# Designs tried in a protein design chat: miniprotein binders against Ferredoxin--NADP reductase. Part 30

Target 1, 346 residues: Ferredoxin--NADP reductase, of Oenococcus oeni (q04hb6)
Amino acid sequence: MDNEIFDIAIIGAGPAGLFAQFYAGLRELKTALIEATPRIGGQITALYPEKTILDVAGFLGISGRDLVNELKLQTDLVDSKTFLNSEVTNLKKIASHFEIEINHHASFLAKSVIIASGNGSFSPRKIDVPGSSEAEQSGMLTYLLPGLSEVADKDFAVVGGGNTAVDYAVELIDHDCHVSLIHRRDNFRAMESSVTKLKNSRRTNFLTPMKITGLSPKKEKLEIELQSVPDGAVKRVSVDRLIGGFGFTASSRTINQWEEFPEQFNQGFLTNEAQMTSIAGIFAIGDASIYPGKSDLIATAFGEAPTAINQAVNYFDPDRGGPQHSTSLNKKEVFKHDRIKSRYNS
Key: E = the ipSAE of ESMFold2; O = the ipSAE of OpenDDE; V2 = 0.75 times the mean of E and O plus 0.25 times the DockQ between their complexes.

## First folded at step 24 (miniprotein)

Design q1 (from p3 with L22M L26M; at its last look DockQ between E and O 0.50; V2 from the best seeds 0.56)
Fold by ESMFold2, look of step 24:
Structure q1 (fold): chain B 346 residues (1-346), chain A 90 residues (1-90)
Amino acid sequence: as target 1 above (346 residues)
Amino acid sequence: SEKVTIRFEVRADSPRALWEAMDKAMREIVMRAVQLGGEVYFEFEGNELYIEVEGVPKEVLERIAELAEKIARELAKELGIEVKVKIRIK
């Protein structure tokens, strides 16, 4: 991730971001799709996956869930990188590139940026104990689940007593991790079925009632100092990672700390006809974008995405040439998909 | 410093309806509280949404409390579900 240079960083994996990633792939651009949560789909997967959407071109109605699934099929056909559980914590201009900071820890470079999500006003509540800053900088303390493809048999700790902490622990157990669940009380305020699942798993170690009093990152493991709430007894455990599962904070006084932060109106970024924001090289689409005459529809976002991608190319490489029609692309992988192959070869 | 605490309890027949109601309540209350200058903390706790707002005058906290009650009634009517709200200003 360090020192990798992308053509375009796309922030947000809702429908607009997913389609932008697919279209950029058709243009053979190197893209990074960055999503703060463990899942793609944005508000559709969160709020109304079963709602029928009537105004997506080419469909006589499609559920929100099915729309996201179709968009994922498209993105699977192109060569691009997706970074889940990855909050953009800073955006800084470095010469002709942008440095995108992820989770206060890692960064990469992009020649341009497309904002395809809201302004991201919610931040997880942080652990504040001796050593917590160093633990977070090392990547051993986070506040969102990591990518789960390579985590089997690793030791995690999760701290918290609400839905976030319990849901994180269940996801980790479902991926064959060992989980120490740390909470200052014996009772959890979470769905009973989830708590019961954790209690029935050999991979769950309940460290309750206990509180964290210190963190010490070592070369390969994080040492967690715990104190028993009833008697003050000190215990130390060693884990691969600690995940904070507390709630979220928001404030108008928490100004986005991005060094490059475009002008906003009504919580959207002001954009011109190129979908460019007030900062050259940074574009916005979908609900992140506002301009005179904007209709706030998924259909509108799908038109904005190709415009933003093509204008980003014009910004960082004006000699590369204009947009290409999809039928002009000789990409064997795209034409080998069974649904496309059936229609194309029949 | 004075603060308001708000607990929404949502009872719905499906996890989808439950989550939909809790997320809508969270977004409407949190966004308005932030717009009014509040410092907000929120967390989902089972079928309850917990919200804490501080850093504003008592009059603003009372407006946020009234909004929370209004949203509870609107969600119950719109979605045909049970929404209960408990509010304390200290």
Scores: ipSAE 0.583, ipTM 0.881, lowest interface PAE 1.0, mean pLDDT 82
Fold by OpenDDE base, look of step 24:
Structure q1 (fold): chain B 346 residues (1-346), chain A 90 residues (1-90)
Amino acid sequence: as target 1 above (346 residues)
Amino acid sequence: SEKVTIRFEVRADSPRALWEAMDKAMREIVMRAVQLGGEVYFEFEGNELYIEVEGVPKEVLERIAELAEKIARELAKELGIEVKVKIRIK
């Protein structure tokens, strides 16, 4: 991460951050999107991937997953850089720019910052058994569903007993996967309809009441050691991937440690009509922003993103001029990737 | 370390009502607990939202507990949704 100065650093790859990244690209801004987790989509990807969102303009209804996918596709149309697994551990003002520290060991430089972190970082609760770290490093243990376009006929295991695990299992079988559902009890604490769907599926194998006691990544398969809860009997199964379907952890502790910490009110950073925080050059959007009369909607965040981007430009380059309407943009110049030209021209 | 455990059980007559209640609980309890500096664990368990909060003073844990009860009352009053809240501070 050399002497490169970004025009804008966007913190958080939720819906607000993703749309901000796209819009910044439309303005031909050198932009870094910085995300703490290995995935984009924020809370939507983590908590609501299969839930239908009804209050996004232009859609009769769209799933959380599909919305994130569409937002990602937009960002692919423009020159943008996304940095995953990059937790912002410090934010510091240095002369006329900001230093954004990630993971206590690297930093970005930016002329302006847009905080799109929502209300904190969400992380799945991890499995802690012998071999779990190795399995996670190999990608054989994950806590979020993979891209489902290439998972047909693969053998998955899902562990958990709540909505997360059951929803994961349902989604996997809907994509023609085989699922071994592991839970410490015969009864699931999930939506009854979803559980019934799994029980009626030939693709679902219930491994209950059982607990995971160990993981052994092999060349092509993950071996899972299981123990029967009632009698302690040991069983081993092999799958392509194990999905941890437990709950989530959330905190804002890292953000609270920033040297440049904008003024907060209730659930967000206090912002003005320009989406600027109490610190000049630092903006906030989406759930990271609070102002009088705000509606806590994704649709609102999509309006806030362009505002923040345009005002950021005004902050670091007041002579650059105002935003052009997207209809006046030369699509051939803005959309640099040939793959996208074909989709846009269709 | 002291923590609060909240079981927020929603008795809704429709899937929509259930979702609305759960969404409100997420925003008003879970996210608020994060804002108050808490380390939060949560899981959806059927019609129940399970929440654990730690890493904050006991007084803040108590405030979060009170908030959960408040949200339950609001849901009952505003949406006619019955919520059963079980709280444990330990």
Scores: ipSAE 0.569, ipTM 0.876, lowest interface PAE 0.5, mean pLDDT 87
ESMFold2 (binder alone), look of step 24: mean pLDDT 86; pTM 0.857

Design q2 (from n2 with V30A; at its last look DockQ between E and O 0.64; V2 from the best seeds 0.00; counts 0 for: pae E 1.7 > 1.5)
Fold by OpenDDE base, look of step 24:
Structure q2 (fold): chain B 346 residues (1-346), chain A 90 residues (1-90)
Amino acid sequence: as target 1 above (346 residues)
Amino acid sequence: SEKVTIRFEVRADSPRALWEALEKALREIAMRAVQLGGEVYFEFEGNELYIEVEGVPKEVLERIAELAEKIARELAKELGIEVKVKIRIK
């Protein structure tokens, strides 16, 4: 990677990291947002994209997905770089800056670091059958719902029997998709109201009790080979996309291997009033941060992000003027890109 | 590989109370397991939270199991709800 030194490296593209990226952009800081997974949104995207969040200021209620989308739109308004599929495998101090190792083979340099990793990396549990890797590579197998604005009248399959699968199926039918719901049992372990909604929908086809035995990506469709659990009978169905609706995996093992490992208390890095960790120049926000009296809320994380950014500036450039109020910012100068003007004016 | 399986079942009078309890259970149990170096799998299954933890010594799995039982008791007391925990270590 080029000898580019970032002002701030933000680790984790959850709500806290996304808002930190935006705010850093408002401060015209050279910022790298580094995310281990192929997706932004952290726990929101992983665990509850369709759940209504009620405790975010300024919203009567917003879905997890919509909140992440809005946060992403904000980041698009500022000059920033996002690096997905980039697991921070090491963090070390080199002279007056930090080296952030990515995937054991690349590195970033930054004057300061903000840890916004939440409580670890969340990944969906994958389907492991013949053809699953190919299907995933082609995008025909996914583990999160796609953007639903353009999915009307598409044929989806969802596999799973818990809330994840059922919630995915509900969301898909609410967007006028057809859903084949695959489960190894006739009975679902999900919210009864959601299951009833699916049963009452003409857009839902139940493929139960069945298991997936193979996947075959075709030119335009994914062929799914199914086996009946009770009698072993084979069935094949074709869909536009299969959604894996199993649970999620979480781990923080990689973070625990960093050379520069700030002091932890309970589930987070201990931070002071500046959101700074035990290591000068390393900050933590959101669920990655712990301090006395903290409220574990997204709203709190949104307050912590500007604090960390401003204090990071004070750390690496103490002679730089204090934060300007956003109301004093010239929107035309801050939002320099024409694509931004059109969205901001809409 | 040794793993602990935790089924955390909640009976609550409202969907809100149910979700609050399940989320708290997830945060306290699963995140602690992650902190202890475990690989955690979890899924919400109606009124249950299902958690699997692996990748840590048996002693740590036992500690996670004990934590789950503790959290169940605390939630039951704090929220006035029925909580059942089924734990299996393999």
Scores: ipSAE 0.355, ipTM 0.754, lowest interface PAE 0.9, mean pLDDT 86
Fold by ESMFold2, look of step 24:
Structure q2 (fold): chain B 346 residues (1-346), chain A 90 residues (1-90)
Amino acid sequence: as target 1 above (346 residues)
Amino acid sequence: SEKVTIRFEVRADSPRALWEALEKALREIAMRAVQLGGEVYFEFEGNELYIEVEGVPKEVLERIAELAEKIARELAKELGIEVKVKIRIK
């Protein structure tokens, strides 16, 4: 059991949750951002990383991946704590605090909670072969692209035959990586232009029709055991990382069973003008919230996040004076990047 | 029958219209299928969305199939695009 007490626990690291964490940092709040998967970005980066979003204020069009990267740069400017691979398995009210249970056995306390992910979230389909658990634990097997600034000349494998796998491979070759694309069939069911780009690149190695039969993480690289689908012949390749590009799963058998589970309407948590749910001290934003007149847009979620943060502060610390508090934003103390500090110290 | 497979094919003049249609189809069908107790798998395949639902009685699969046809008609009308849906219950 962890006895650490946070001001705000934010559940879900999609765009809404990331912006809420940043804004809370500007308010100098102690926050925990909790994400069930190994990476931030939520469903946008998992499902639609290549989708150009035209209606995010301040951008003339931005991909889902780039939007999440910009939001990460914001959160990197503030002191906050992020818990990846952390599924919230229970939420319980204890006196004036909430106990947040992680992965069925770890817990910590928060004075308030912001739900920034919807119920029924989709999870990446995982590869399940000998050695896959060890490969994932080592970080050599993932299901999302890494940060791309320092990956040039690294060897990646990507497995899958649909848009996700092909889009991952395209991004990697665009950043000067070498990519082995593994699929159990010779044909890909993906955008023809993307497949053509991969076929025209000297950096792409097609390993088809083949399937992965085993993974062995080594000191420096991951060994992948492949089996030819037509004849069963075995081949082994060595790469820096393997990225799974399969589809996604969901089922009602993984229903959230929190003790403090707010009232829902149409699978969103019903919220009022403060973004507060039916349970005092629990707020919802983005796709997690529903109210009359709600527009399910990222732009709307970005406005909801500061409202929820400020109303959470009003809930547990009303003496703080609200969003226009003259002493609440000391940019020199909350920013860690010198270029930004010099801009705001002039 | 224990599985329905649904394939939405969208033909649109712009990537925005394509993704809006596929995203709406996914949300409407997958969310309803999960509400009805279904186990859902999906993947985007080019301009198509592939969905499998299982783990529910055939009568529930038939309701999901009817919803998929309704969503296809609504998307085509709302977005002014061509939407084809192919449904199999096995």
Scores: ipSAE 0.464, ipTM 0.829, lowest interface PAE 1.7, mean pLDDT 83
ESMFold2 (binder alone), look of step 24: mean pLDDT 87; pTM 0.858

Design q3 (from n2 with R27M Q35E; at its last look DockQ between E and O 0.60; V2 from the best seeds 0.00; counts 0 for: pae E 1.51 > 1.5)
Fold by OpenDDE base, look of step 24:
Structure q3 (fold): chain B 346 residues (1-346), chain A 90 residues (1-90)
Amino acid sequence: as target 1 above (346 residues)
Amino acid sequence: SEKVTIRFEVRADSPRALWEALEKALMEIVMRAVELGGEVYFEFEGNELYIEVEGVPKEVLERIAELAEKIARELAKELGIEVKVKIRIK
């Protein structure tokens, strides 16, 4: 691993971590966002991507997915690095910086750490059939919806029978995709209105009662081998992408194994007014933070993120000066990507 | 391997009340199960929340089951809704 020292390591790519990454970028900080799962968005992505959030400032209502997408788009405006599939297995203080171990084999160095891990990590239940690993590596098997702006007229398969699969299928058909919905039963255990919408759509093909028995990534298409549950008859279908629409898994936090373990209360890290934990240079935000009078809201997390970032700067570089208001920032210098310069040059 | 399966069936008069109940149940049960060292699977199934917990001793599974029953009673009382819980330990 490059002897690169980050100014800030952010642990967790939930809403708090994503906004912290963006704000750190606005401050021109060398930032690493480290996420244990293959996904950003934390609990929003895992638990309620299709639910309307009403208590985020500036929105009359926004879906969980859309909020995560907007947060991601913000992070794309700034120079930052995101590391997915990177579980923080140890946190160690080394001289004047921290070593963040990931997956027991790799490490990052950072001057400060912001814990934005929320209440844990959620991972989708994976499909385990012949060819599933190859399909996932090729991106032909995913467990999240892709960006929907460029999916029109593509052929998707969705597998599952609960809300996740049905919601994915609904969203895909609303974006003019064709969807093959695969389930082991004819009856879906999802919201009836959503199922009815799918049944009434010409863009939905029901492959029921069927199970996936194999996947074969091809050059342009994913071949799915299906078996009929009642009679064992084999069918093959080809799609652009398969989406696993099962539930989620959660497991104990690896945080309990860190050498540098901040004081906790009720599964949150105790923080002061600077969002600093009991360990100097380690901060916590969002659901990972606890302090008297805290409101457990995304909106609160968005306030905590700048506080933690600014206080982190004060910790490792007290002479750098105070935060500049975003209105004083030269957008042309801060935003490195041309696509966004065009939106902000007006 | 022993596991506990929990099904929360919520009957609510509004989608909001339904979601609030299911979310609260999810957060409380899943978080506690994770704290206790369990491996948790969960899925929303219409008006039901399905949870599986494994990887912990039977005694811990029983504690999680008891917690689920408690949460169901509390939710029913607090929200004025009907909550049915089906628990299976195998």
Scores: ipSAE 0.579, ipTM 0.872, lowest interface PAE 0.5, mean pLDDT 86
Fold by ESMFold2, look of step 24:
Structure q3 (fold): chain B 346 residues (1-346), chain A 90 residues (1-90)
Amino acid sequence: as target 1 above (346 residues)
Amino acid sequence: SEKVTIRFEVRADSPRALWEALEKALMEIVMRAVELGGEVYFEFEGNELYIEVEGVPKEVLERIAELAEKIARELAKELGIEVKVKIRIK
């Protein structure tokens, strides 16, 4: 299954990337949406899920969570592929295609690339204990929630004491997981309502005050070595996954090491009016792009997405023809099902 | 290495106003600290935003501290909310 070929690889599943994937579906393109974290939505859902956003056309105000949900409904209408927990670790030009390396060991090909993530803005702070690198490479240690559709009854550990860790734990128990919440102190610096919810749940196991001193991935489970903070006593627990909730880092030295790395200015990729970067066939939209007069708004990104998709088509298939209005599309040929009628004919 | 720690404590009438204030403070501080060459760590802790900046000279850390105090005053005035900031340079 190596080197599967897509028309467009879209890097980043924030609002811009999600809309680009939907629009590419309207053009009947084969796309891969690649997201390093376990969830779509990008920084909005990670940091500000309840923030009301006022500059999304067609909404009189919409929360970050609700915006992502609406965009997901759009992508569900088209035949597209989404790869979560998939960090793009290299981008290389091979003949007329781009090879996209995922997680240092898998790859596929695309005729064009759209960078739709705010590159280098924030990264999760990582745990550094014996065995942590191996645990992360195995996929048993992550720093963001997994896709939650098939996690019921799995055993998770979450480590941290702030809003990030507590919010992760709450989300997991809301999806019928069992959660061991690990923290160096008995008290959490998080929203009181969230902490109370965890204390009232039979699915929460508080492992405090304890610190992680080692990780050992096994065949099906991750073993976590814990040390009691007061007396140094050692305890071991076994879980399906461990999620680190230690907040985020940012620096100018958080750089991509891709072989095909477009020219940047102020941590954004320089683009022209076609949203094309300094590398032909690679485009950037949303927080990833910068150009004279750019406004860093969701509204702007939603306009950039169809421009980038149409210009990518012009790049790899100029004979395909230009865009057509969505009102003239044959819905039975473009959409997997006619969900729109049930949504608006209720 | 020397570091500055900054803790914004916000009291607001609604969750929306709370997160608007914290988000703006975060982006202003992070943007300036990274531009000045800093390595930034942050976490939301209840109604507080915790920020560490390191990897730059003490003079730059002091500049970032001054910015944080300015932002706290401006947000309190603009949004009509209570913003307290605690800063330590180690």
Scores: ipSAE 0.505, ipTM 0.851, lowest interface PAE 1.5, mean pLDDT 83
ESMFold2 (binder alone), look of step 24: mean pLDDT 86; pTM 0.852

Design q4 (from n2 with E9T R11V K84I; at its last look DockQ between E and O 0.68; V2 from the best seeds 0.00; counts 0 for: pae E 1.6 > 1.5)
Fold by OpenDDE base, look of step 24:
Structure q4 (fold): chain B 346 residues (1-346), chain A 90 residues (1-90)
Amino acid sequence: as target 1 above (346 residues)
Amino acid sequence: SEKVTIRFTVVADSPRALWEALEKALREIVMRAVQLGGEVYFEFEGNELYIEVEGVPKEVLERIAELAEKIARELAKELGIEVIVKIRIK
């Protein structure tokens, strides 16, 4: 990796990290956003992308997915770098900088660090059958719903029997998709109303009691090999996409192995009024932060992000002028995208 | 390797109360288990949060189990709901 020194390294691409990245960009800071997973949005993307969030300022209600999308759009307006599939395996202080090791083999250098990792990384439980890796690489197997604006009349399969699978199936049929719901049992362990909705829909095909035994990505379709649980009979179905609707795995073991490990209290890194941890130059925001009187809200995280960024600047460049109000920013210079230039030039 | 399995079942009269309870269980049990260094699997199954934790000493598994029971009692009291917790350590 280039001997490039970032002003700020942000760890975690959840809502807090995304907004911190945007705000850092507004301050013209050289910023790296480092995310362990191939996806942005943190817990929102992982756990409740289709759920309506009601307690975000400025919205009557917004889906988790839409909120993440809006946050991403903001980050696209500023000059910043995002590194996905980059698990921070070590954090080390080197002289006046921090070394952020990723995936045990690469590193970033930064003047300051903002931990926005939440309470760990959430990953969906994966399907492990012949062809599953290939199907995932091709995008034919996913564990999250795609953008639903253009999926009408597509054939989906959803596998699982809990709330996740059933909710995915409901969302798909509400967007005029066809859904094959695969489960090893006839009975679903989900909300009864949702299951009833699926049972009453002509767009839902129940493939129960069946298990997936293999996947074969084709040119345009995914072939799913199924086996009947009671009698072992084999069936094959073809769909546009398979969605895994199992539970999630979570772990923070990697963070606990950092050489520079700030003090923790309860479920987060203890922070002061500057969002600084016990280690000078390391900040924490969102669910990664804990302090007296904290509200565990996304809205709070959005307030913490600018605080951390501004205090980071004060830490590594105390002679740099105070925070500029966004109203004083030359929008033409700050925003790189023409679409926003047009909105603000009018 | 030893693991704890927690079935956290909420009996609530309203969908709101149900979700609030399950969300609190997720936040207070799952996140704490992660913080304690556990490898956690969890799944929502109707009115139940299913949790598996492994990768930590038995003592920590027991602490997580106790935490789950504590949270159940707190939720039952706070929301006026019934919470059933089934715990298995193996």
Scores: ipSAE 0.640, ipTM 0.908, lowest interface PAE 0.5, mean pLDDT 88
Fold by ESMFold2, look of step 24:
Structure q4 (fold): chain B 346 residues (1-346), chain A 90 residues (1-90)
Amino acid sequence: as target 1 above (346 residues)
Amino acid sequence: SEKVTIRFTVVADSPRALWEALEKALREIVMRAVQLGGEVYFEFEGNELYIEVEGVPKEVLERIAELAEKIARELAKELGIEVIVKIRIK
């Protein structure tokens, strides 16, 4: 019987799940944070990492990227486990515990469960031309905007004609990059103000109407083979990075129907004021929860997380007592020793 | 016909209202199409969400089209904005 047992399994590593993990650490709980994708932060924040979010308490505006980074800094202060690339493929009740199955094989136990993610996932549509696999493996072809400090002094190409490609190009010129914008048409289907900004910038090179027909990663640069759409003439350009901005795909290739699957309404799990679902010991917060009067805001989700954590404790350990104010906690008992020096002594 | 295309266009006076409407359309239309077994492609194009759904019977595509029209009416009423939806089933 050597299966690891957690106090709380938290499914989904968006902002709500990250804050729940941190708060559980303040309660000195053993938690598992489970995320199906390779990264924390949640899918909607990943779609708009540089857009300013105005309704996060304590910030006069914060980008989605910065919000996720701050939440990660909080979770780094507590001793918890995070399982990336880990899809929960079944959830079942075993005696007084829940068994959480990961990727159809590995499993572990938890005394309670918090569902902190919505349904479905999005994947960027990828370019499929000769050399694209090698370019992606080399890191010269990506589909997400990189960190802003890492783009200095680089020449980028961006391919696409919608908001994603144009927004990427705008962010890159705003950070002093040169950008070649590649599209099959002369006209972009994007916000007019953004297109105008690109047209007025000396840092933008429009390669339209053209399509990519091949990619060749070289020692220092990526060579892009282009073909003129009207007449088929071939052109080659060399850049440090190519970013694809082609929209997204989604499918239900794997539909997870857990043995313990709480009642849903309008694609959310119905919860009461304790954030408990129709199944005792299973809670839902953030995008995963729905109840009368729910506001779909990050501010709301951050309030739901402590409620769910404290009610989960009441469920599996009612003699433990309620929460203490965080100003009363002994930081050296609740935080990892090696993280205190770097965060609080600077 | 084995494909539906939906152009969900939002006309709003503020960028936040625009983005909120497009995000809700994404969640309510695209995710339901996925739940019904559809293979979905989507892209944001200016003030428009473009959606293609395939891999399901025509009857399911028609249900998705009806949902898109319903969501457009609901968002227009709830947010006080204009929403235009154009649908093709082929």
Scores: ipSAE 0.483, ipTM 0.840, lowest interface PAE 1.6, mean pLDDT 83
ESMFold2 (binder alone), look of step 24: mean pLDDT 87; pTM 0.854

